# VH-VL binders against Protein RESPONSE TO ABA AND SALT 1 (RAS1): the designs that were tried, part 5

Target 1, 230 residues: Protein RESPONSE TO ABA AND SALT 1 (RAS1), of Arabidopsis thaliana (Mouse-ear cress) (o04515)
Amino acid sequence: MPNTSSSQSFTIFVDGWLIRHRYFVEQLMCASSLDETNRISLEEQQSLVAQFLSHCLQYYQEKFASVSLAGDNVFTFFCPPWFNSYAKLILWVGDFKPSLVFKLTEVSVADLTRHQKDRISSLKSETRRKEREVMRDFALVQQSVADPPVMLAARRVGAVGMVDGEETDLEEAMEVLKAGMAAAMNNADQLRCSTVGKVVEILTPPQAIKVLRTIGQLHLRLRDRDQERA

## First folded at step 7 (VH-VL)

Design s23 (from b8 with heavy chain T101P; framework fv_ebronucimab)
Fold by ESMFold2-Fast, scan of step 7:
Structure s23 (fold): chain C 230 residues (1-230), chain A 123 residues (1-123), chain B 111 residues (1-111)
Amino acid sequence: as target 1 above (230 residues)
Amino acid sequence: EVQLVESGGGLVQPGRSLRLSCAASGFTFDDYAMNWVRQAPGKGLEWVSGISWNSGYTYYADSVQGRFTISRDNGKNSLYLQMNSLRAEDTALYFCAKGDPYYLFESGAFDIWGQGTMVTVSS
Amino acid sequence: QSELTQPRSVSGSPGQSVTISCTGTSSDVGYYNYVHWYQQHPGKAPKLLISDVSKRPSGVPDRFSGSKSGNTASLTISGLQAEDEADYYCSSYTSSSTFYVFGTGTDVTVL
């Protein structure tokens, strides 16, 4: 099926991306160790942070392209096979919930200044507001495609089958739903990336490295267990 | 009330150095990322460099990487650009601008601009 | 190519509508909703006209509107006025080594 090749292509991309990802996670771990013994420069830390963020952005750019080509298989991106069973259960719009980044920051960094805490608190509130907007917009799409067919079916109590125009109306409703799902996924992914980027900007480079290491390790854990079950 | 004022431009010979300054007033300078943008005479805009609110991150265009250094002094509400190994191609009006170009998916809109300071690199 | 592509010039008469295109790639305009438009009158600093594809800053008339489709963003000036004669630049965030890229610029002439 044409739409199946989109998610398959993304799965192949992710296999290669994970090899590079393991390399970056190892570099972030090494950088944290070197910082504790004062053996890494600020410039080296900044460079590593920038490289890792670019690596993560590449994932979401490829995902965006794949989702845009998914057609009927956009549903696959909401329950993706490249995540293990636990990850699939806790997903929000097919991937991690953006506000999870704040919990990961808190467990990774113990030395936040008051100014940093205030900025993180403000960002957390804004991120949660934007998460609600993504969900509200998606709910409106679901209502717009579900309500008219349900009302039509109710009015036809005692009538036989569908009339000539009804299949076309349902097909059009399905296209609106798929487009709405793709938009919701893309908006959610943009919020995921912007939240990580904004948190990194609030943090010092040594603090950012600790958070990005934790995020990178989480990505590996959420995917590796699917290989074990196979 | 809100202003950015550039200074330090002038005529300089190739291979030499020049330091630009930008004085900010009317907003909380240390809450915002700052940028340098240049415009060669009769040409378009080119982003040169950016710095985060806390100096934790600095970014450079490929054309100036290794030659220019951006810095800031939040206590003085000032932004700087140290320009080394100057080339004729660096001749431009240099603008100071407020905005964050390196957030992954955030608006990098430059909402406040200075008037610019002219740098001419010639023998 | 590091710059976003704009037409060199567009022209119109007072009261007409003109549209300026800004074409990038799937790694900048096509991916991010962070396309900005700047207006520059001769001898003056640029002024932010539209941010985030379609948002108007306070004080910008609703005659100016922005949109985006695929890899192309557009600025539309309706009810063209003499004071709209200026250079217009688009910009976008990019994930490359140049984190911020400007368009080639468009001269708007009011005939």
Scores: ipSAE 0.007, ipTM 0.558, lowest interface PAE 8.3, mean pLDDT 82

Design s24 (from b8 with heavy chain Y102W; framework fv_ebronucimab)
Fold by ESMFold2-Fast, scan of step 7:
Order: C-alpha cells, then sequence, then structure tokens
Structure s24 (fold): chain C 230 residues (1-230), chain A 123 residues (1-123), chain B 111 residues (1-111)
C-alpha cells in the first residue's frame, strides 16, 4: 500500500519554510537595493548570507529525511506536485539544475574580478562533470529495473498469477530501484547546495547578496501556482 | 618547503587578549581557505575558526563566537587569530591548518598543519 | 557542540588488522562524503591520513583504508606496525552553523 505521509510531512514543513523564505528574500532585496551611503555593514552582510545559506540547507536536510523514511514517496519527489507546470518542464532530478547557478550569477553581478572569473570557470567545469555523473548513476538505476528477469516477472504478474518466488523478485527489484532513486536525488541535492555555497565564496558579500536574492526569487516563482494564470 | 609556523602564544590572565599569527610558505597562500584548530592538554581536536581565500567569509565555533576574530593578509602570507575575553577553558595548543581547497563550504581536508603555539589562560 | 563518537582505544598485535569507527548523525557523516581521518603521534601535529571517506594522500601506505555505511565511517589499519601507535581522529563537514566537527579520538596501541 502506497504511503504518502513522508511527502505530506515534507509539504507541511515547506509551508512554514516558505514563510521564512519570503522573509529572507525581502531582507536580501532590501540589502541589495540600498545605495552606497545606506549600505549595511560587512559583518551584517556576511551574517545575512550565512543565515540564508543555512535556511536553504535546512530545506534539503528535511527533504533528505523525508526521502529516507519512506521509499514509496521517492517517486513523488522526482515529479513533485508542489511545483507549477512551467517549473516541471525545466526541472533536473526534481529541482533546479546546478549549473543554472552560473547563469544567475552572470545576470546578477557585473563587477567580477579576473580571479573570480577564473574560479567560476573552474567550478562550472567541475559542476558540469558532476551533473554528468549524477545522470550516469541514475541511468544505472533505470537499467536495474530493465533487467530481463525483473521485467518478465512484472509483465506476467496479473496475467499468469504468482509463480513461486515471482512476487519476491519484483519486490526486491522495486526496493533496489527506490534506494537508487533516493541516492541519485540526494547526490543531485548535495550538488545544488555545493554549487551555491562555493559560488557564494567566490563572490564578495555584496555580490553574493545579489545572487542569493535572484536564487530566492526564482525558488518562489517555481512554486507560485498563480503565475500559471498570467 | 610547504610549512605553517605559529607564534604569539603564552601565559595570559582571564579576561585579557592575545593575538596569534601563522606564517605560510611554500604554496600560493591566497588559493586556500585557512583554519585554526585547538587541542587542550590531553584532550581532542576542536575546530575554532575558518576564513575563505579572499577574506569574504569567516566562521566560528559556538564556543568562541563573539570573542575571537580570524583574519588574513594575503600580501604577507599570514593568518591571524585575535582572542578577546579569554577564559580558562581556552587553554590549548593552537594549530594553524590549511584547507586542501579555496573554499570553506563543504570543505576538504586539512592537509598541512603547523606545529602549534601554546596558550595558557591562568591567574 | 556535538562531537563524532569514536571508541576511546583499540589494540592489536603486529600484523593484525584493527578498525576504528566514527559515528555521527544524518546531518554530517550520514549525509556528506566529507569524512577525513588524521593521525597524531605524541608531541606532534596531526597528519592527514585519509580524505573524503576513502582517498589516500600521496605517501600514505595502502594498508590504511576508509569506508562509510549509514551514519558510521570506519578507518581500517591492516598489517599493524609499531609506528602506528598514535591517536586517530575523524572529522566531518556538518550542515549546521558549525562547518567542521572532530571525533572524540581513538588511542591505538600495538601490543
Amino acid sequence: as target 1 above (230 residues)
Amino acid sequence: EVQLVESGGGLVQPGRSLRLSCAASGFTFDDYAMNWVRQAPGKGLEWVSGISWNSGYTYYADSVQGRFTISRDNGKNSLYLQMNSLRAEDTALYFCAKGDTWYLFESGAFDIWGQGTMVTVSS
Amino acid sequence: QSELTQPRSVSGSPGQSVTISCTGTSSDVGYYNYVHWYQQHPGKAPKLLISDVSKRPSGVPDRFSGSKSGNTASLTISGLQAEDEADYYCSSYTSSSTFYVFGTGTDVTVL
């Protein structure tokens, strides 16, 4: 029997998380729109960046916990109902593609130094390599369900009735698939967090605030169902 | 030769301040995150503070937050730890440690360590 | 702040294999592959022994190996030698406000 309590629990968590998220996005917008004469201190900028990163990390920690507690719900996380229809078209392994962060950085920051550009190029190359590794590992998970004996067992379940051991083989294959999907998703989420955190450390605090504001706004837009009507 | 050399430790009374220094040589200092790790006599290792390659970000253990300030001078290949409002429980050997990458977030291992400088907080 | 749990001591005879465990939570060891191991001889600075769960730095003998299962990482020393008598510390990246946490440390004795 399908168990939806894990995804339901995560949805309840996200409702509260989104209230805090809107607060942080407002703080980032305020901080990024102030002119030089009204700029908050460097210490306050560093604190805001750290708080927002912690807030984002909390989201993925709760997602990890929810995915780990109930294997049945891992399928829901790959095709999440909490994203609008437009967002679902551009998702990569259930959420944003990590390399998108580099495009958001480019559109948010105009004053990158040579050293920052060099580090961004290196990180971008590494991030794209790791994206390919996630997809390769996911393909291996898909191959595990396409194993001929498993597919034969699945195809025959209703038509022939249960042959001795047939249901056990199918159940074992499904557990392997669920575990592999959970691992792929967690690897993808780690890469998302890793990419954002490392980009932030390439940037100065004022630059990071601009990028994080853009990321935060994008996250809200992807979850805003009212935007589908516009 | 790749090395880190700490200095500035000594005997200090509770409530006073000390400034530790770490001189780096044999590698491109501004390519790496830097850290301070301490070890009380006969006890285990405790991470104290870290600083990113460009001084953009600094992080502290809860036990020292608000009292210690980490800083670096890339032009001098030097790392510093300003320790204020010292307590008896701050007594430890303080190690300078180099991260194996430029970033602190999801940081790698500490691949190069100094020999440490002893800080004793006592009346 | 919380430390990663290690046994206080382990012992073995020369040529034997010993294993040191490092147990954390689902927010550090259980979540990240950023587990590192350090060796510290008396009166000396720690030395990096294993990085990222299982990677050996240049110059570290292949008899040292690392692994991870769930919330527990392990360091295995095969072919135990007298020079392996030392304190061993694990560390992990953590997703909380503190970036790094060290283990409680394990004293390895070669009998």
Scores: ipSAE 0.553, ipTM 0.773, lowest interface PAE 1.9, mean pLDDT 84

Design s25 (from b8 with heavy chain Y102D; framework fv_ebronucimab)
Fold by ESMFold2-Fast, scan of step 7:
Structure s25 (fold): chain C 230 residues (1-230), chain A 123 residues (1-123), chain B 111 residues (1-111)
Amino acid sequence: as target 1 above (230 residues)
Amino acid sequence: EVQLVESGGGLVQPGRSLRLSCAASGFTFDDYAMNWVRQAPGKGLEWVSGISWNSGYTYYADSVQGRFTISRDNGKNSLYLQMNSLRAEDTALYFCAKGDTDYLFESGAFDIWGQGTMVTVSS
Amino acid sequence: QSELTQPRSVSGSPGQSVTISCTGTSSDVGYYNYVHWYQQHPGKAPKLLISDVSKRPSGVPDRFSGSKSGNTASLTISGLQAEDEADYYCSSYTSSSTFYVFGTGTDVTVL
C-alpha cells in the first residue's frame, strides 16, 4: 500500500502478533504447572518450546522485511512507537539487549548443572563480545554522517544557487546511512534470536519453558501500551 | 584423528525396523549437536534428524517424524537412529554429521562426516 | 521438505571459471549468513568446502569463493581443474524448523 509506511505496517503486524504471544505465554505457564505434577511429556514440552521460538522468530523476520523496505522509516525502528515509555529507557539498538537473557535465565531457573553453568558462562562472554561488535559497527555508521561528502552537502543545502548534483549527493549519502542502520538493526536482531535459541538449547525443556515464560512476560511488559501499575 | 564411523545398515523389508549407530572419536562428543543426513542412490542430500548435546532436544524431517528416533550415549561417544515402519523411499546412504558449533539452533557447517552406511528397503 | 534451488549441471574447461547459484527464500538464504557449500566426489562422503557464505576451511584452495546477494548464494570456482569434477551442494539454516535445508545439487563436469 502507497500510504502505509513499512513501520506502520509492522505496527499492525505487532498488534496481531501480541494476541498470539499472549496465547503462547499462557501455554508456557500452563506447561510449567503440568510439569510440576508430571502431566506433560518431554516431547510436548519440546514442541511448545519450538513453537514459541518460531513465533518469536516470525516477529524478527517480519521486522527484517519491514526494516529492509523502510527507507526513511528505518529511523523509527531505533525509537519504536510499539514500545511503551518505560521500555524506551532500556532499549539497545531498538529492542532488548541480548545479554539480558542471561539475567532472566538466572532468576527463572534454580537447578542448573555445573555443565550448564559453564556453557551459559561461555555463551554470555561470546554474546557480550558480539554486542560490542554490533555497537562498534553501529558507531561507524553514525560517524559516516560526518564524512566530507555528507557534511559538504548538508552545509550547502540552504544556500542560494545549490550546485547541480548536490541534492543527489546528499540523497546518495542518506541511502548509504539508511542501509548501514538497517544492517546494524538486523545484526542486533539476529544476535537477540541467536542468544535466546542457544540458551534454550543449553537448558532442558522444563527449564527452557520457565525462561521463555519470563522472556514472554517481559515482551508483553515492553510492548503493553495500556496503563501500567509501575 | 577426528572421525565418525557409521554401522548397522543393510537390506530390510518394508514395515520392519533397523537401528543405525555412529561411533565418534577425536573430539569432545558431548559438546556438540549431532545429525543424520541421508542420500538416496543418485539423489541429493536430505537432513533427517538432529539431537542436542544433552538429548534435551530432538528434531526430525517431516518425512521421518513419528517413525525414526534419534538418540545418543555420551558415555560411549555414540549416536543412534532407530528406524521403524521403514518404507521403500527410506532407501539411502545414511551419514552421521557433526556441526562445527555446539548448537543445533543456527548451527554451523557440518565439518565432519562419516563415510555412510547403506540402508536398502526392498521386498 | 523444502530445498534450495541449484542448476542441475555446470560444465567448463580447465582454467575456466564456473559459478553455481543457490536460491532460497527470505526465511533461509535471504535471512541468515549460515550458507555452506559441500563437495562430493563419486562414492565419497561430502566435504565442507565453504562455510558461512564465504569462509574457506583450512586446506581449501583460494580458487573456491562464496558470496550472497538477497535470496541467492553463489559458489565460484576459478582456474577449474580436473579434480573439481564433483557434485556440489549448498545448505542453509532455516527458520521453518530447527533443521537444515540442502540444495538440489549441481554436477560439475570438467571437459
Scores: ipSAE 0.643, ipTM 0.814, lowest interface PAE 1.6, mean pLDDT 86

Design s26 (from b8 with heavy chain Y102H; framework fv_ebronucimab)
Fold by ESMFold2-Fast, scan of step 7:
Structure s26 (fold): chain C 230 residues (1-230), chain A 123 residues (1-123), chain B 111 residues (1-111)
Amino acid sequence: as target 1 above (230 residues)
Amino acid sequence: EVQLVESGGGLVQPGRSLRLSCAASGFTFDDYAMNWVRQAPGKGLEWVSGISWNSGYTYYADSVQGRFTISRDNGKNSLYLQMNSLRAEDTALYFCAKGDTHYLFESGAFDIWGQGTMVTVSS
Amino acid sequence: QSELTQPRSVSGSPGQSVTISCTGTSSDVGYYNYVHWYQQHPGKAPKLLISDVSKRPSGVPDRFSGSKSGNTASLTISGLQAEDEADYYCSSYTSSSTFYVFGTGTDVTVL
């Protein structure tokens, strides 16, 4: 597949992924609304949780594959066109901030045990530390990008037009930027998936279904660019 | 000392059932995900099943899905594998293995292994 | 592929270096940094040798090292010793339904 089709393939993938996403969110809403009498089996609950986590992982793996094919998608992924204006403002490395999962867990589940609360607190601290590591690595990428424009501005004092070879320097800087941003983005996406998966595992399946429903609803809300009546 | 001791293996006919046990000691058993890994004679390692710390989640290799059931008793520091509808291809040494993290999800080198218990499925 | 591909055998003399490759897909080795290596002597249980691509557990000699590039992870044993003669298995976390996949295994012979 040509490199130019990489961005097209991901956009097409996202359209199909959103249809499946709405389906999973509906399944999670149904499962979380059932009383004890009508509750689906533990095996069915585990299956639904596993399917939804797999669905979320598929998104990030497809994004990784798209960027790895040397598509110019990495800049687009830091400001994705499938997110509404509010979402774009609150994004962290192109998607939700991993520690947001803990707030979503708090509002979705009221019956956490002391042991679960302690483990969630521990995981929250670890997740925040890893968020700082991602930002530190991204800062190093930003530093590498800042150098060429600064050097270009400094050496062009008194110069007219672009000097021969400056285009090559900027092209090399652009490739370093793309690679570094792709790495930072992938590390951020892995932390997103890791945080959700570990929270799910700390919880019981019924609790996890409630949290995943909230996460799924948030994803749809962040992607809803229309304010239609109904 | 940190150790895992398997038991319950033996010779069994195809179609029958067998239950394996794994006794854990020397670590906080209910803080860790636990796994079963098997190795057929002269062959490589195959992950069979895993269970989360609270028994909330159980996962199985496709080859055993629907036939095997993993369970644990945290009060007894014990892991179990109920094997139903056994087939000749289930013949293997079955290892109990502990993940090096609390989770089955995304990280889990198996840092502690038992010596294994041999299951032979033959007529 | 459901198994990670390793060479069947690798051999070397005492003091030499050998490298074992472990090749997977973009849904396991190529995506995650959860690649582990195990050493198994005949009649014994596997022993964790390297975790998370390159992390050496306490008690494992520094002559064992791990790395990863793309869909291939590698275990390098430098300064080969007689006791290194064993079977070596890689493993990776996978996003498929089974979550874990082992390599086909490599027999290391010290001549």
Scores: ipSAE 0.674, ipTM 0.822, lowest interface PAE 1.1, mean pLDDT 85

Design s27 (from b8 with heavy chain Y103F; framework fv_ebronucimab)
Fold by ESMFold2-Fast, scan of step 7:
Structure s27 (fold): chain C 230 residues (1-230), chain A 123 residues (1-123), chain B 111 residues (1-111)
Amino acid sequence: as target 1 above (230 residues)
Amino acid sequence: EVQLVESGGGLVQPGRSLRLSCAASGFTFDDYAMNWVRQAPGKGLEWVSGISWNSGYTYYADSVQGRFTISRDNGKNSLYLQMNSLRAEDTALYFCAKGDTYFLFESGAFDIWGQGTMVTVSS
Amino acid sequence: QSELTQPRSVSGSPGQSVTISCTGTSSDVGYYNYVHWYQQHPGKAPKLLISDVSKRPSGVPDRFSGSKSGNTASLTISGLQAEDEADYYCSSYTSSSTFYVFGTGTDVTVL
C-alpha cells in the first residue's frame, strides 16, 4: 500500500485521545442524567467541564503541532480519512463548523434565560462573521497559487516531462498553498475552541454539561463507520 | 465614569485570613468577567483569580488554589477575594481588573484596573 | 508567577525606537492571538496599551504598535518620549496551567 502522507504520528495520538474521549462522554452522560437530589457538586461539575474542554483543546493543539512541524500532511487534515463518509461531506475546514455549536445548544438546553439568549445571539453573529473571514482569507490564498499549477497543467498537455523552471515554480506554489492551508486550519480550530468555550461560559455548569455531552456524542457518531448514513 | 475601587487590605499574621472587596461603577457589572491580579513590592504582575459573569466558573493560580476564594455579588456591583492560610509570599498590592470582553475564557485584555489594596503578611 | 520572557530593560533617546520582545510557547503566545501589553508608571496601576497583538485602545498614540511571529510577540515604541519611561508587561491567554499569564516585565528608560 502506498504511503499518502505522514499523518501516522497524529493517528497514533488520536487512538489514545478517542479512548479518553469516550470516557469523558460517559462522565458527561452520567452527570446530565442525575436529578436534583443526586446531582454532583458544583465543584465537581466545574471540574468535569474544565477537563472536557482541556481534552478538546489538546486535540487541536496536537493537530497544529503536527502541521507546523510537518507541513507535508496538511492536505490530509482538510479531508481526514478517520471521519465516516457522511462527516466528510459536511466538514468545514476539516472539522465541524463552529456555528453548529449554537444548534447543538438549542437542542440540549430548554431553560435558557433572556440574558443567556441575548449573549448567545450576539456570539452567534460574531462567530458567523469570523467564519466568513476565515473562508475569505483562505480563498485569496487559493487564488494566488492557482495560476502556476493550472498553467503548468495546460502547457504540458501531451508533454513527456517537466521543464526545470516549471518544476521549481510548482514546488514554490505548493509550499505557499500548504502554508495558507495550515493558517486557515489554525484559524478555524481557534474559532471552534473559542465558540465552545464561550458558549460554555454563557451557560450554567448543569446546562454546559448537557451541551458538551451532545457535542461529544456527535463527534463519536461522525467517526462511527456503522453510522455512515445518519 | 468607569471605576474599580479596592478595599480590605492591611497587615495580617501568617496563617490568618483576610477578605478583599472591589466596588465597580460606570459599567454593567454582570456583563463582564472579573479578575484579581497582584504585584509584590518591586516585582512583576501575577494573575491570581478570575470569575465568570454569573459565578458559574472560577479559576485560580496554582500558588493560591485551595486557599483563596473569588466571589461576586452582581446586585451590589462587587467582587471579593477571601484569602485563607496567608503566607509571607502573599504580600503584594492586589488589583481588581475588568476583562474587556464578556468572557473569562479567552478573556482578552484587562481594560479597567483599580488602584490596588496593599496586603502585608508578617509577624 | 510570570511565565512569558521579556528583556529586563531597554533604553533609548527621545525620538528613537525601542522594541520589547515577549517569548512564550505554542500553548500561549503561539497558539492564540490573545497577547496584550500594559504600561505601568511608578506608583500607578497598569494601563492597557495594546490588546489582541496589535489593537490600540482609544487614547493610545499610534507610536505604540504590536506584532507577533510564532511564539514571540513584540511591542515597538516609535518616536520615544520622556513620558514613555515606565515598566511594560505582556500577557497572554494560556491553555496550560492557568488561563492568564504575564511576562516578566521590561523597564524602559528614556535618556
Scores: ipSAE 0.575, ipTM 0.767, lowest interface PAE 1.8, mean pLDDT 85

Design s28 (from b8 with heavy chain Y103W; framework fv_ebronucimab)
Fold by ESMFold2-Fast, scan of step 7:
Structure s28 (fold): chain C 230 residues (1-230), chain A 123 residues (1-123), chain B 111 residues (1-111)
Amino acid sequence: as target 1 above (230 residues)
Amino acid sequence: EVQLVESGGGLVQPGRSLRLSCAASGFTFDDYAMNWVRQAPGKGLEWVSGISWNSGYTYYADSVQGRFTISRDNGKNSLYLQMNSLRAEDTALYFCAKGDTYWLFESGAFDIWGQGTMVTVSS
Amino acid sequence: QSELTQPRSVSGSPGQSVTISCTGTSSDVGYYNYVHWYQQHPGKAPKLLISDVSKRPSGVPDRFSGSKSGNTASLTISGLQAEDEADYYCSSYTSSSTFYVFGTGTDVTVL
């Protein structure tokens, strides 16, 4: 796409993505409500799970491309205007906190085996460790805002006029900040997708469908507008 | 000692079937995703198939989809590859490979490999 | 199946350094840090040499190192030795499903 604005392209992508998302959530709801007699085949269950995971991953891939490849403003994705007021209170690096998946799994699946419980517990510990790593890296990015050039730029934000070279210094500082934030966002999004995928693989396909239904419903709830459009 | 030992290879005519086995020892077999990787004589590596720890998920390369079936028996520490409708292009050394973690998803690294079993498809 | 692009061959003298590139797309090498390198001597099974871009498994010498920039991962062998003469393959996890892709392979010759 030679002349497509990445920000406009992402907005158009999301419109289509949401239509497909509602379709998948509906399919997951239907599949999760069927008894053993009416259950779809194992192959169909695996296919539905794989399609939904691919669908979710596509969102984060497009977000990455919008920010990192096309240079769209990463600040928008850390404080997204499309999330409702409730979501904004629980955001972690612009989206859901990966360890939330474990609570969603607990409320969605009642028949976990001992082996599954042990593996989930181990994964939860690893996910919490990786969340701390993402926050550490984000803290380093935040500290870069406190560097002398950035602090000097902040002190002059309200000033009238610019001295020679000041615009260049501010632009350079902003590019370093954007790059660091984009990296933190990408690492957080990879952890989100990784956590969901690994939980799914610990579970049987019928159990995974129940968890993914809950995750899909949560995503729709977080995007329901509870505040005026920004 | 940690090892994987493949068996079941041989000469087979096009259109027929063959079943490969891989015996694992020295590690907790049901804690890891397992894979089959093949290498045609003088050619590079090609991932063929993978299976999750509990057999809940199986994946196949497009070249073998619908013809090959991967399976495992955790009680016997064994991995299998049922190969149907064999073609000359399936001629290769077939390696059994262990993922370095519990998952197929994002696991990528194969830390333990068998020596391979040769499958030759010709008339 | 799609393959990651590697040079067909690379050569060097003992004690020198050689670098092998592995080029993919924004949906594999460019997105994930799940790039792995394997060493295969003639007639032998592949051996894991580097995992997750730059991690060395136990028993792999420090002279083997890995890195990644954009859609390209690189394996560098410093202090090249005769026993390094082998085929080297990269691999990456893809963003779609649980498919893995291997590189086309590089023959390293020690002159």
Scores: ipSAE 0.582, ipTM 0.776, lowest interface PAE 1.8, mean pLDDT 84

Design s29 (from b8 with heavy chain L104M; framework fv_ebronucimab)
Fold by ESMFold2-Fast, scan of step 7:
Structure s29 (fold): chain C 230 residues (1-230), chain A 123 residues (1-123), chain B 111 residues (1-111)
Amino acid sequence: as target 1 above (230 residues)
Amino acid sequence: EVQLVESGGGLVQPGRSLRLSCAASGFTFDDYAMNWVRQAPGKGLEWVSGISWNSGYTYYADSVQGRFTISRDNGKNSLYLQMNSLRAEDTALYFCAKGDTYYMFESGAFDIWGQGTMVTVSS
Amino acid sequence: QSELTQPRSVSGSPGQSVTISCTGTSSDVGYYNYVHWYQQHPGKAPKLLISDVSKRPSGVPDRFSGSKSGNTASLTISGLQAEDEADYYCSSYTSSSTFYVFGTGTDVTVL
């Protein structure tokens, strides 16, 4: 059946994006399992990394455009129906928490140099600071728009319907909330892309391929209901 | 004093090769991504190429892809641009530029620039 | 690669304000807060004037300010002075494998 949800524009895009995503994950899996004698060239490794990062960036840019240009409902992206139930428990502003990338890097790469470990530690501190900044700004938006409707509801306990002008005031408050949520979503998604890209730059291309494979596989698992945790 | 000094420019015939160098001083060279930016006489700025701190990643503008090679030697605090198959449209002042951040992926402003070295491709 | 669009020239009298626009797309200026401005005097290397849309580096006078709305970033020079006569370039991070794109440049003339 055709998708008729409030996120219709984005879900149509994602159908094609997932086909390409599975292709890239397969390429990363193949590249990460080759021995020294069968390893693809450094140039080919760099190209695969760049292509995958571009692919991931396109996802978040299209998500932003679907809200800003196509009119898709931003509320849907904070509780996205395309993720399985287990994924929903670990979401941060509708998708993965940027600092998760550091845990995935640790699991995927065993041969980090001291310089790389120091850079990752520094980046982790910066990423956690930026995560707190995103949450602080989001909380301020929620508070600024929640207070008036809550106060109105409290004053109207036992009242029936809306009086003239109240619908317009609530509609304006909802538009402010939607704009603030869209900004929070965009800031969170930029931090996700930035964190992955910066980790990749700290790593060598062979190390980066291993990390990106793990990230790509995780994304597919979070959408796959047949492969959910038992 | 934080400084970038370019060298290697000159007059060269079309189809020939030229190698530019950039000597860095006054900062920890291997903590920053480095870039080449060019400017044709009377024209605007064009980003040419960039390289990550460990030489793991190199990036090129479409106009130079396959012809130019960026490299760095962290032990010598030096950046290089090998220019092959030169064309008349490559005629420009070539600037060495340092990002104000560690990474290419966070679009750092170019906070330190060299004075540039002129490359003229003419028969 | 596509360049960011700037007016070719802007002019003003000493003490007045001038504004230079830098227009991109929803994949560069409209999406990222990584817009930078450079000032270039004739025969000199570019100098960083504004970073990250509105941040002023040490040594840059407060009469230079930056802002962004939608797909357009703006540089405003208030209290225009003779030494402001220069070329001004914006730059932005892009969605492509090329991380940096420059604007077409604007010549500022102090009349």
Scores: ipSAE 0.618, ipTM 0.793, lowest interface PAE 1.6, mean pLDDT 85

